# Designs tried in a protein design chat: VHH binders against Octanoyl-[GcvH]:protein N-octanoyltransferase (lipL). Part 14

Target 1, 288 residues: Octanoyl-[GcvH]:protein N-octanoyltransferase (lipL), of Kyrpidia tusciae (d5wvb5)
Amino acid sequence: MKQVEWDDTLWSRWPTWRLVVEEQPGTIEEKIARDQAMGRRVAAGGPPTFRLWVNDPCLVVSRRDIVQGLRRGGDPPREVDGLPIRVRSSGGTAVPHGPGVLQFSLVVPRMDRVGMEEVYRTLCRPVEAVLGQRGWRAEFGRVAGSFCDGAHNLVVNGRKIAGTSQSWKGGLAVPGSRNRGYILAHGTLWVRVDPEQAADWLNDFYEQTIGERPIRARASTSLHLLPGGEGVDVRQVIAETANVLESAMGPQVKLERVRALTDEEISWGREGASETDPRRVAYGVDRP
Key: E = the ipSAE of ESMFold2; O = the ipSAE of OpenDDE; V2 = 0.75 times the mean of E and O plus 0.25 times the DockQ between their complexes.

## First folded at step 6 (VHH; framework vhh_podentamig1)

Design n8b (at its last look DockQ between E and O 0.43; V2 from the best seeds 0.00; counts 0 for: pae E 4.7 > 2, unsure alone 61.8 < 65)
Fold by OpenDDE, look of step 6:
Structure n8b (fold): chain B 288 residues (1-288), chain A 118 residues (1-118)
Amino acid sequence: as target 1 above (288 residues)
Amino acid sequence: EVQLVESGGGLVQPGRSLTLSCAASGFTFSDYAYGWYRQAPGKQRELVAAIYSGSTLYADSVKGRFTISRDNAKNSIYLQMNSLRPEDTALYYCATEYFTEKVYEDYWGQGTQVTVSS
């Protein structure tokens, strides 16, 4: 039996994984709710889940971003240049979403002795493999001036092409736990994004919140800007990622591919949905 | 394991006061941010008050009436609720948030019921 070659990841830890492939965009609220739903399912004993999805255009910011803005005074902005701002309870900072950005999420039970780095490796290996197949080596690294910068960016030729973040929710997912939890890791791969436009949106947000424009357009790149990637689209990358996962898992790990979460699971996401409106997050109520 | 345990909820008449307590354990208390949230029947969970490194935030609906505080020596946070109103009726949750460079962590208590009724 073919073994999973990614030995520095969590892929071989469970015999069954769920792969959710969502090719159609949707509202940020719906999409975030689905990540939460997956988390709850996994925390409750469901199989670890990997999700490929696309979002409507928006700027997703973290609670940290909101708090930092509030500390410096001023109301959180609701939009930048017509792009709606929504809050996600995750690590990191502001990230642009849109039709040219591939979202990929990983949900595993919250376990003891699991490190942040291991989770990121697990999350990013499929994407790295896809990039590799296209002739590009992606590595983890910091890129000063990039969006949501950190040690676990995917970097190609010195430019950030994917951002990552994690959210650890609840307690250990063990029997008897009062609050079974999960780890949600999330990545964004720029497939067809204009770095200049993205930088402008991000900088507009940061200027309004903390009075700075820290993002450099040249710090990031997009797959369509790489040699050989001129005609690439998100749907192609989704298909390639799914294929890589299926190939990598082999017969040893069962990968159950689904097009969407069940209605029941979706309902779980709605019931436990976090507030995404930046004003409501900040003030608990609508504030003009 | 991180644990948050709320207490102090109950049934009170409008205009009365109540103090909620949250006892934290299983982590370095001083390093975290804390907040009180509430969820009324049929409504979404909402932020009531939060404390971040000494700074406080309040929902507009409770501003001037509620006060969040912390006691590091007791590993506890408190919510002093004055001038309670029927609309304050909800299950109140204590939560902690921790932000690292790329990881967000949150922990929640089981909640304590606050009912304001004549």
Scores: ipSAE 0.333, ipTM 0.684, lowest interface PAE 1.0, mean pLDDT 89
Fold by ESMFold2, look of step 6:
Structure n8b (fold): chain B 288 residues (1-288), chain A 118 residues (1-118)
Amino acid sequence: as target 1 above (288 residues)
Amino acid sequence: EVQLVESGGGLVQPGRSLTLSCAASGFTFSDYAYGWYRQAPGKQRELVAAIYSGSTLYADSVKGRFTISRDNAKNSIYLQMNSLRPEDTALYYCATEYFTEKVYEDYWGQGTQVTVSS
């Protein structure tokens, strides 16, 4: 099988990266806000960071999803089918979180000479490599009717397996940063997800916001549904991803593997958790 | 090149009014969301007001006193600030949000100082 190329990514740009294999407890909203907390640290001079994590069951939507729903004059929904709804800082559309869904996040310093494609390659290369080890060829691509569709989703056998998005924050908007800020990219990999159930959740959200049901279950798949994937679970994929990164990083790039963000980042995540509330995004811009 | 330039800041007495302007250039003005943000000494930056399509949003602390508006012909957004209070003292920034195929990015001006004091 073709070797995954790393020289078209940002992995060699810095001598040290932090790999967070997250074991920290937290609420749904705290875990979402930790991506921004990592961004704050990186913007202030901390090492670029790659985070592997899992949330409790919820739907995560973009700020754009909330704003577009407001044009129709209704309150944003707080839940669908018992799943809480929370707002992320990046673009894209609704995705599910839960025990069968791996979240992977990348934060690097914001820079003028880096484009969104290089960032997506950097984010996805470890996952592409893991899929390749299992004999699955992943490519960037669009799949009409899939969740969080766009040109930089990961596609296997014509079906979407991971959605991705980015958030580029300027330095003036980030505490402790006086220039440029950070780039956050993150993805949602379906490891053990029922595509029919997920499509129902996502479509229930869009029906309540924009009056449409745009998601087709067959546009997406999950690793456990691929040939040879029957026994795969998220913990296995996390371990494999960490191993792939350690193997791919030569002596030139130090990968500092940790189980937790710093105490300050955890505190910042708690401070930022209220920003994930759909009603706060829609109606109130109070001091958190 | 995308540019946002704030103007209209200054020193004013409590209870008075001030209008901030933000001139935009280097892009198609009408397609964007705009916001005014402020950062007071020793505090985190906060959103003051936003305008997107046909909708506006205000922080609770300024509701009823501040009005955001835009003039597409002049590529400008405005913040009308009435009944100013000392706690409105801050560096005020305009910002725009751009969404391109799942990428959110922001652009910021350099800021204009508003000081409300006797």
Scores: ipSAE 0.110, ipTM 0.530, lowest interface PAE 4.7, mean pLDDT 83
ESMFold2 (binder alone), look of step 6: mean pLDDT 79; pTM 0.792

Design n8c (at its last look DockQ between E and O 0.46; V2 from the best seeds 0.00; counts 0 for: pae E 3.5 > 2, unsure alone 59.7 < 65)
Fold by OpenDDE, look of step 6:
Structure n8c (fold): chain B 288 residues (1-288), chain A 119 residues (1-119)
Amino acid sequence: as target 1 above (288 residues)
Amino acid sequence: EVQLVESGGGLVQPGRSLTLSCAASGFTFSDYAYGWYRQAPGKQRELVAAIYSGSTLYADSVKGRFTISRDNAKNSIYLQMNSLRPEDTALYYCATEYFETEKVYEDYWGQGTQVTVSS
């Protein structure tokens, strides 16, 4: 039987996966809630899930970003140049969202034998494959001056094209545990993003919080800027990613594709949702 | 396995004081940041107080009334709540936050302890 060819990933670890494909944008609150819902479902014993989605324009920042700002005595900003700022309980730093950015999420049960590297590889392999099909080799690497920099950026020709982060929630997902948890890995692929504009937004945020402008526009690139990428849109990349996943899965791994989570699952996300407003996160109230 | 166990909740009258405790186990206590959160019925979970390395953070609604502290020797954090108000009624959670290397965020939560402020 044909096996999943990505031997360095978790894809073959479970016989059933869910693929959630959300082509329509939505509010960041809704979209984050769905990631949380996926986490809760998986922690409760549901199949591991891969999600492709797109968000309305916003700047997503981590609690770390907010805390850094607070330490300097500044109030967290609510927006930059009209772009809403929202807080997510995740690793990493500020990440721009919008119609030209493909979001991809991975949720697996929290297990003691799962490593960070393996999770990142699992998350990124589909996207790497898509880029490869388009004639571009993407590799993990750091890119100084890029947004949310780390060792697990996807890099094409020395420029970051995708950012990644993880959040480990709760305890081990084992029977009888009172704190069943999950691992949520998240990536962003720039499909049609202006690096200059993105850098300006990010730098505006960092200037307001930590008094610096650390982001370099040239540190990142977008798929539409690559040779052969002209005219590409997020919907195309979503379709390509789904196709790559379906092709990569052997008979031992069933990929159940759905358009969205069930209403019940979504409700779980709402119940577990945390505040996303930076000022409310910081102060517990809406500060003008 | 990481565990956080809250205690100290109960029913109190307005103006009274209460001290919550959170006992942590299963990890290196000193490496983490900690916080108290609360969730009232029909409301979202909100940060009450957090303690980081050398700094504290408080929600405006509790500033001047609540104090968060930690005892590394006892692997515990505390929330001293003074001048309690009915609006402080909520399930209070102890949480730990840790920012790992390579953009990994980790948190753990207790089961919560109920605080009810009523005349």
Scores: ipSAE 0.438, ipTM 0.784, lowest interface PAE 0.5, mean pLDDT 89
Fold by ESMFold2, look of step 6:
Structure n8c (fold): chain B 288 residues (1-288), chain A 119 residues (1-119)
Amino acid sequence: as target 1 above (288 residues)
Amino acid sequence: EVQLVESGGGLVQPGRSLTLSCAASGFTFSDYAYGWYRQAPGKQRELVAAIYSGSTLYADSVKGRFTISRDNAKNSIYLQMNSLRPEDTALYYCATEYFETEKVYEDYWGQGTQVTVSS
């Protein structure tokens, strides 16, 4: 396999990785909370994990988005345009979830001397490779007016196709852990998304929270809108990503592909689902 | 890097007062939000109070009795606890309510200070 493509990532750092191609049912909030459940297991000694998953339609925002709205006053919205709003544990800004949007998550043990850029490269390399197989060159970059903008989003031909973010947790942040915390990185890839519709949803959220409509539809695109992408489907991209990872791992790195998180992780996801509620994040308890 | 150091815990009688302090370092203190949390034995951690740039939030169980404040000149957060009750017995710790750079969110927590309300 191509050594140079992956040696600036963490993929060779551990002898065993878990690849979750998720087929388990769950509510919107349970599926979001499973990323933290994975983190809890990895912090307790489980293998580093890469998760491919899809959520039901919603908008997922950061704690930063909630805090900004609180500074202007008023309750955080729970819903916009018929879409529930939920809060994730990582940074960044609002992103859409839904059947045309692939979620990909990475969890590794929180380590000394690992930087955010190496984590972003590790998260994104499998997706970059899949896009490359289709003739699309993705690179990190900013696109003004795009969803969840920053220097480490995936960009194809000047348009953003994936937003990324991270959550680093350690010390007392994981009270059940006896040793160390975890690093979670998360990406949302637009496979079959209407950029005009997505921009409307995101702008309606920001109008209610910060009084602005900052998202430009043309700053982002979707795989199905790229030349040659007309037939692309989320399940196809999931399968291709899993295959790329299996092919890329050498004889010294075992990739254990599974369709499900453990029963314990599912239970922890149910336990943590209420932490995704915008009002609970804002006020510490559920409120109307 | 970010450090949070708590102090002021101890044993107090019901009805008395106690002030907790949290000294922060390693960042521009005034730009961020902070919270006090508590965890009693066998119970889940709960938010007690949070302080943002222009607002404060309190759990219903402490509203009117506890006051969170900040002193930007001393890079410190405080929790004034009045009219203490036995059910306030817990480990209290301060935390960044959020801390984020370049879309990377990091939680920082103090080690906690024990408050015991007992005769």
Scores: ipSAE 0.196, ipTM 0.627, lowest interface PAE 3.5, mean pLDDT 83
ESMFold2 (binder alone), look of step 6: mean pLDDT 78; pTM 0.778

Design n8d (from n8 with K103G S104M; at its last look DockQ between E and O 0.21; V2 from the best seeds 0.00; counts 0 for: pae E 4.0 > 2, unsure alone 61.4 < 65, placed apart)
Fold by OpenDDE, look of step 6:
Structure n8d (fold): chain B 288 residues (1-288), chain A 120 residues (1-120)
Amino acid sequence: as target 1 above (288 residues)
Amino acid sequence: EVQLVESGGGLVQPGRSLTLSCAASGFTFSDYAYGWYRQAPGKQRELVAAIYSGSTLYADSVKGRFTISRDNAKNSIYLQMNSLRPEDTALYYCATEYFETEGMVYEDYWGQGTQVTVSS
């Protein structure tokens, strides 16, 4: 009987997982709402969920990013070079999104026994496997000058290919809790991204907010730039990731694959939705 | 367990004042940022006021009318609301935020909310 081979992950902790494969792009607001919906479902007792998704082009920033700009007396920008800036109440810093970027999210119940490291390993193992199949070994590590730099970047040959962050929402997901919560881990894999363009967008944002251009284009890479990655697209990587997950879980872990959340679940995400416009987030009003 | 408990909401007439309180427990109070948010029916949740490392931020709609403050000794934050308007009617939430940079982890907690209704 085939068993989960990733012993350093949380995949074997629960007998049932949900895999959401969402190939169609959409607005960042819709996509964020779905992550929130997944979180609420999991916090309420639903199965942990892994989500593969893509969204429309945008620069996703955190509230922290906005606040830093405000402290310097600047208004948060709404766009950089026509790329919309949207705020997400999650971990990390500025991250470019678009058709060449695979988003992957993990939601697990917030439990005392669940640690940050395990969550990151759980989140990234499928992507690591896909990269491995293509002949590349990815490892965790910091990359100075990369976007959303942290200890848990996926790094190939010294260059960041994926960024990661976590958001811990609410309290413990246990009976009797007044605020059942979840852990949302999020990753972005550059499949077909121009690092120079991405760096320019990010640097434009940071120049406007904190007066610096800290991003180095060479700090990051994209799958299509790697040997053997020519011609790759996000849809292919999604399929490969789904296949890796299905193969890794075996018969002992049920992986329920769905194309979308239910309407009811989506409604849960909307109920908790926050403003995503940077200026509205900052000032509570639309500042032109 | 982390808890945020709001109090002080109610029904008031326009022009009146109200003070909201939020009592925090279950974590190191001083290490976190705090804010008040509100959500009116059919609208998205919006920031009302926040305290970040001693600095205060206010929504334009409440600037000059609302004041956010914190009392570390009481593990509490407050929102003094003066000159209330019907458009201030909403469910008001106390929230705390923390960002751990090494692991790139964002942490937030929310209260259950307290209803503020401003009506003649």
Scores: ipSAE 0.642, ipTM 0.846, lowest interface PAE 0.5, mean pLDDT 90
Fold by ESMFold2, look of step 6:
Structure n8d (fold): chain B 288 residues (1-288), chain A 120 residues (1-120)
Amino acid sequence: as target 1 above (288 residues)
Amino acid sequence: EVQLVESGGGLVQPGRSLTLSCAASGFTFSDYAYGWYRQAPGKQRELVAAIYSGSTLYADSVKGRFTISRDNAKNSIYLQMNSLRPEDTALYYCATEYFETEGMVYEDYWGQGTQVTVSS
């Protein structure tokens, strides 16, 4: 783990972190909304949190994806090829969720004088370390035609393996906050994904919304397709990521590993689940 | 750098008027909705007025007295405040509901505020 630098991240910024290796049941939309629920707790003084989780099959898109479709005359679809479509609070573009896709989320208090690059490094460093233990070098980069393309996604050998995004929320917009709010960063790692099938789902969505098919299957890959990755699955990657974090934290950083969010966070996730509905995002935005 | 900068606050007598201005920079101004919010001492921040693409919304306490407007050419939002009352005393903020760059979203972006004090 000395091969992976942690000094340029936020991991040592707080004395206590919560690591959630999620086993709690929930609907697709409840699981998505739990990221905001964690944000609400952190804004109210809870410890910074890293969450490892898996959703049932769906496509998750940004508010910008919905708005772009509306501007081009597209009505937001409810599903594509049997996959429900849901909206996340962070930016970026469409990503798949499902049993072969690992979701990793970071929530920290919103602070002055932190930049989005430091947050992306903090989010991705545990995953970079796990990939490095398997002999894979991950770097930030763009890959034209890949899912959720941007400068801060993870790339292995010229192909995208994880998409990332962030959502920053101010303090007074979160009830009961004692801090300036929260920063949420989220990543989607392809562990066992068929890139051809994923490209079809993503392109079907974009064709229905903006009339384009921008995703190239060859621009992305999945861990199971990398040399030495044939037997990898999401449960293994979750366990390895949790172990890497426990090993990397020094004696002054307490990592409290749990399997569940608090009862309050679960309740807040249920309250927020309807906000993931594409039609609510589309028509609520256009009507006061 | 993304900025919302408020101006035009001050001390005024009850019954008088003020115009608040908010200058926006660092993003495409016309893409977003804007609002004026206020926070009185010891109270929660509340919406005063909002301006969307084709409509406006006002808090009940200010209807008929305050008017929100926008000038897309100057990247600015205004709040005309008439018939001011002591209960309008607050720190007034300009805000937008959404801003995105490079996969990063600000869900609530705020200026620093301008103080309005209505007193004899």
Scores: ipSAE 0.137, ipTM 0.601, lowest interface PAE 4.0, mean pLDDT 83
ESMFold2 (binder alone), look of step 6: mean pLDDT 78; pTM 0.776

## First folded at step 7 (VHH)

Design f1 (framework vhh_nb_b201; at its last look DockQ between E and O 0.45; V2 from the best seeds 0.00; counts 0 for: pae E 2.2 > 2)
Fold by ESMFold2, look of step 7:
Structure f1 (fold): chain B 288 residues (1-288), chain A 120 residues (1-120)
Amino acid sequence: as target 1 above (288 residues)
Amino acid sequence: QVQLQESGGGLVQAGGSLRLSCAASGFTFSDYAMGWYRQAPGKEREFVATIYSGGSTYYADSVKGRFTISRDNAKNTVYLQMNSLKPEDTAVYYCATEYFETEKVYEDYWGQGTQVTVSS
């Protein structure tokens, strides 16, 4: 298969990166909040980080999803079909988490000369490479009716396979500020997901919040449904992604592969877990 | 380039009032939520108040009933009226734009801050 190009990404921008192949236990909300914890460390001078992880079953929505529901005057839903609902810090719309869904996250320092497109390329290139090794060509693109739709979805033959979003935090709007922050980007790759079931979950959420059922099951697919993908699982994809990154990083970039975040990051994830609560996002800390 | 510039801070006696202003430029101000946050020395920034583009407001419990956020879309300005000030309100106050989303990117922008000091 064709070699993947890396020269339009941020991977060579820093001499050291941390690759987290996460094995740490945690609650659904703690695992979500660890992305922000990594951001806190990177903003404080830690190395840019790429995290491969899997959550327990839940539906993860954006702040925009919550605000839109509030405009209808009701409380945000706490669950759909037994799936808890949690809020992420990035943009976009609802995505499923679960054992068949690979989460991949990128955190870099926030800086003036990087744009959102370069960040999306950096986030997605390892996944593009893994798909390419299996003979699947992924491109950025919109697919109407897909989950978390936008111009930077990963699409294989007209169907979405991964959704992406970003959160840019802590940047001051004045020149010369030393109070820089971080850029977080993350993606959700469907490895072993039933698109009909996922569409039902997502549409049940949107029906309760905005009164619509916008998700078309056929707009998305899953790796296990692609030709040659029948036996694929998330653990295989994690291993392949880690190997692709290690192979692509030449001697000029050191990739420190670890299985765990630091104790401080774990503690910060526990502190931040309550920020994923839809009711806290909607109403602050006054409502349980 | 998004720019946010706070003003109106200073020293005030407990029980007094201050009005903070934040002048905004570089974006379509009326389309976005605006917020006030504060940071005391050695503490994390904390939420104070938000006003959405439609005018709805939300406040931290510690300031409800004492602080009022408002906006003037014609002047691209957000305000924080702070009444019944207490020594624990002492902090640098920042204005920020809270829901600035393009292409599934949430991005925040923060002013440089203005110091509020409440004595006694």
Scores: ipSAE 0.373, ipTM 0.719, lowest interface PAE 2.2, mean pLDDT 85
Fold by OpenDDE, look of step 7:
Structure f1 (fold): chain B 288 residues (1-288), chain A 120 residues (1-120)
Amino acid sequence: as target 1 above (288 residues)
Amino acid sequence: QVQLQESGGGLVQAGGSLRLSCAASGFTFSDYAMGWYRQAPGKEREFVATIYSGGSTYYADSVKGRFTISRDNAKNTVYLQMNSLKPEDTAVYYCATEYFETEKVYEDYWGQGTQVTVSS
């Protein structure tokens, strides 16, 4: 008997998984710290974890985005049109966050024979299933002019609806390892996002950093803009995603659903949290 | 591929000095921050110091004023000058960097480490 329905994913690799469902928004710093906390927990021997969450409005940028700006001799911006800019230590490029964007994270131990593509498939399969249930086929693909473009965007009818990235931390998570690590994969699904507004924010950031406006609003879409999705909200999609995960798990795979990380786990994220201020990321503590 | 190799470790008396080096290859060295970490027996790996691509530095409180991180981009090398060494500084010291892989993958890389032993 199949442990899970998704044979091309990592879901069957471990007998126990954790599902964290955070329906309430929070500060960008807190939310990012929680992903890190999950990473540490998993690296330490905790069960692989899937997290559904929502963030306060912000523009999340990568260290790469900051470095590119610095090469031009400019200071990293702290905000665009009042939207705060925060740095995440993950792959990819700038991504808008907000109440209309579903965040989904996957944390697995860093093990041998785990490939990047397999991780992306594992990350996205639940979201793909949800979209499928709503009558939309999502596929991986690049979309020129889209935010955080890559081969593993979720694309519906030629438009990007979700972006993805990964962060691999530490070494192999095996017994005796001196540096147990984890893989954090992250996705953003646009549920109720205005592509025009999002493009403007992103382009404002890129204009300030690299002197270009590369984002096309039409390159991306949002679930509420799809036929039949007009009334959808993030909470609904969270519930649907959780249901898909629970239904997909076979008797051999246990899925423990929780509403939040423990206080102890949260504290781990705070103590080891990466700096999110773009100026501090750029210049460190030696520069005001 | 990204490679990091530490050197310069050894045995030193308390109050002494050591200079660690980390030779890097496989990436555009000047574009990335470099860091030092250490791990003592029975303890978790801890942050020691980081130098950013722009030259700014950050230190753990435990080593501030005693250790200095620097880099030579022409040599693709990061250094850790350790002065006023204490027995509690005894650890394996690791060089690290964060690198952007293809397809939006961010990864940290580590060297094999070099042993530093400070005797009382």
Scores: ipSAE 0.177, ipTM 0.612, lowest interface PAE 1.5, mean pLDDT 88
ESMFold2 (binder alone), look of step 7: mean pLDDT 86; pTM 0.869

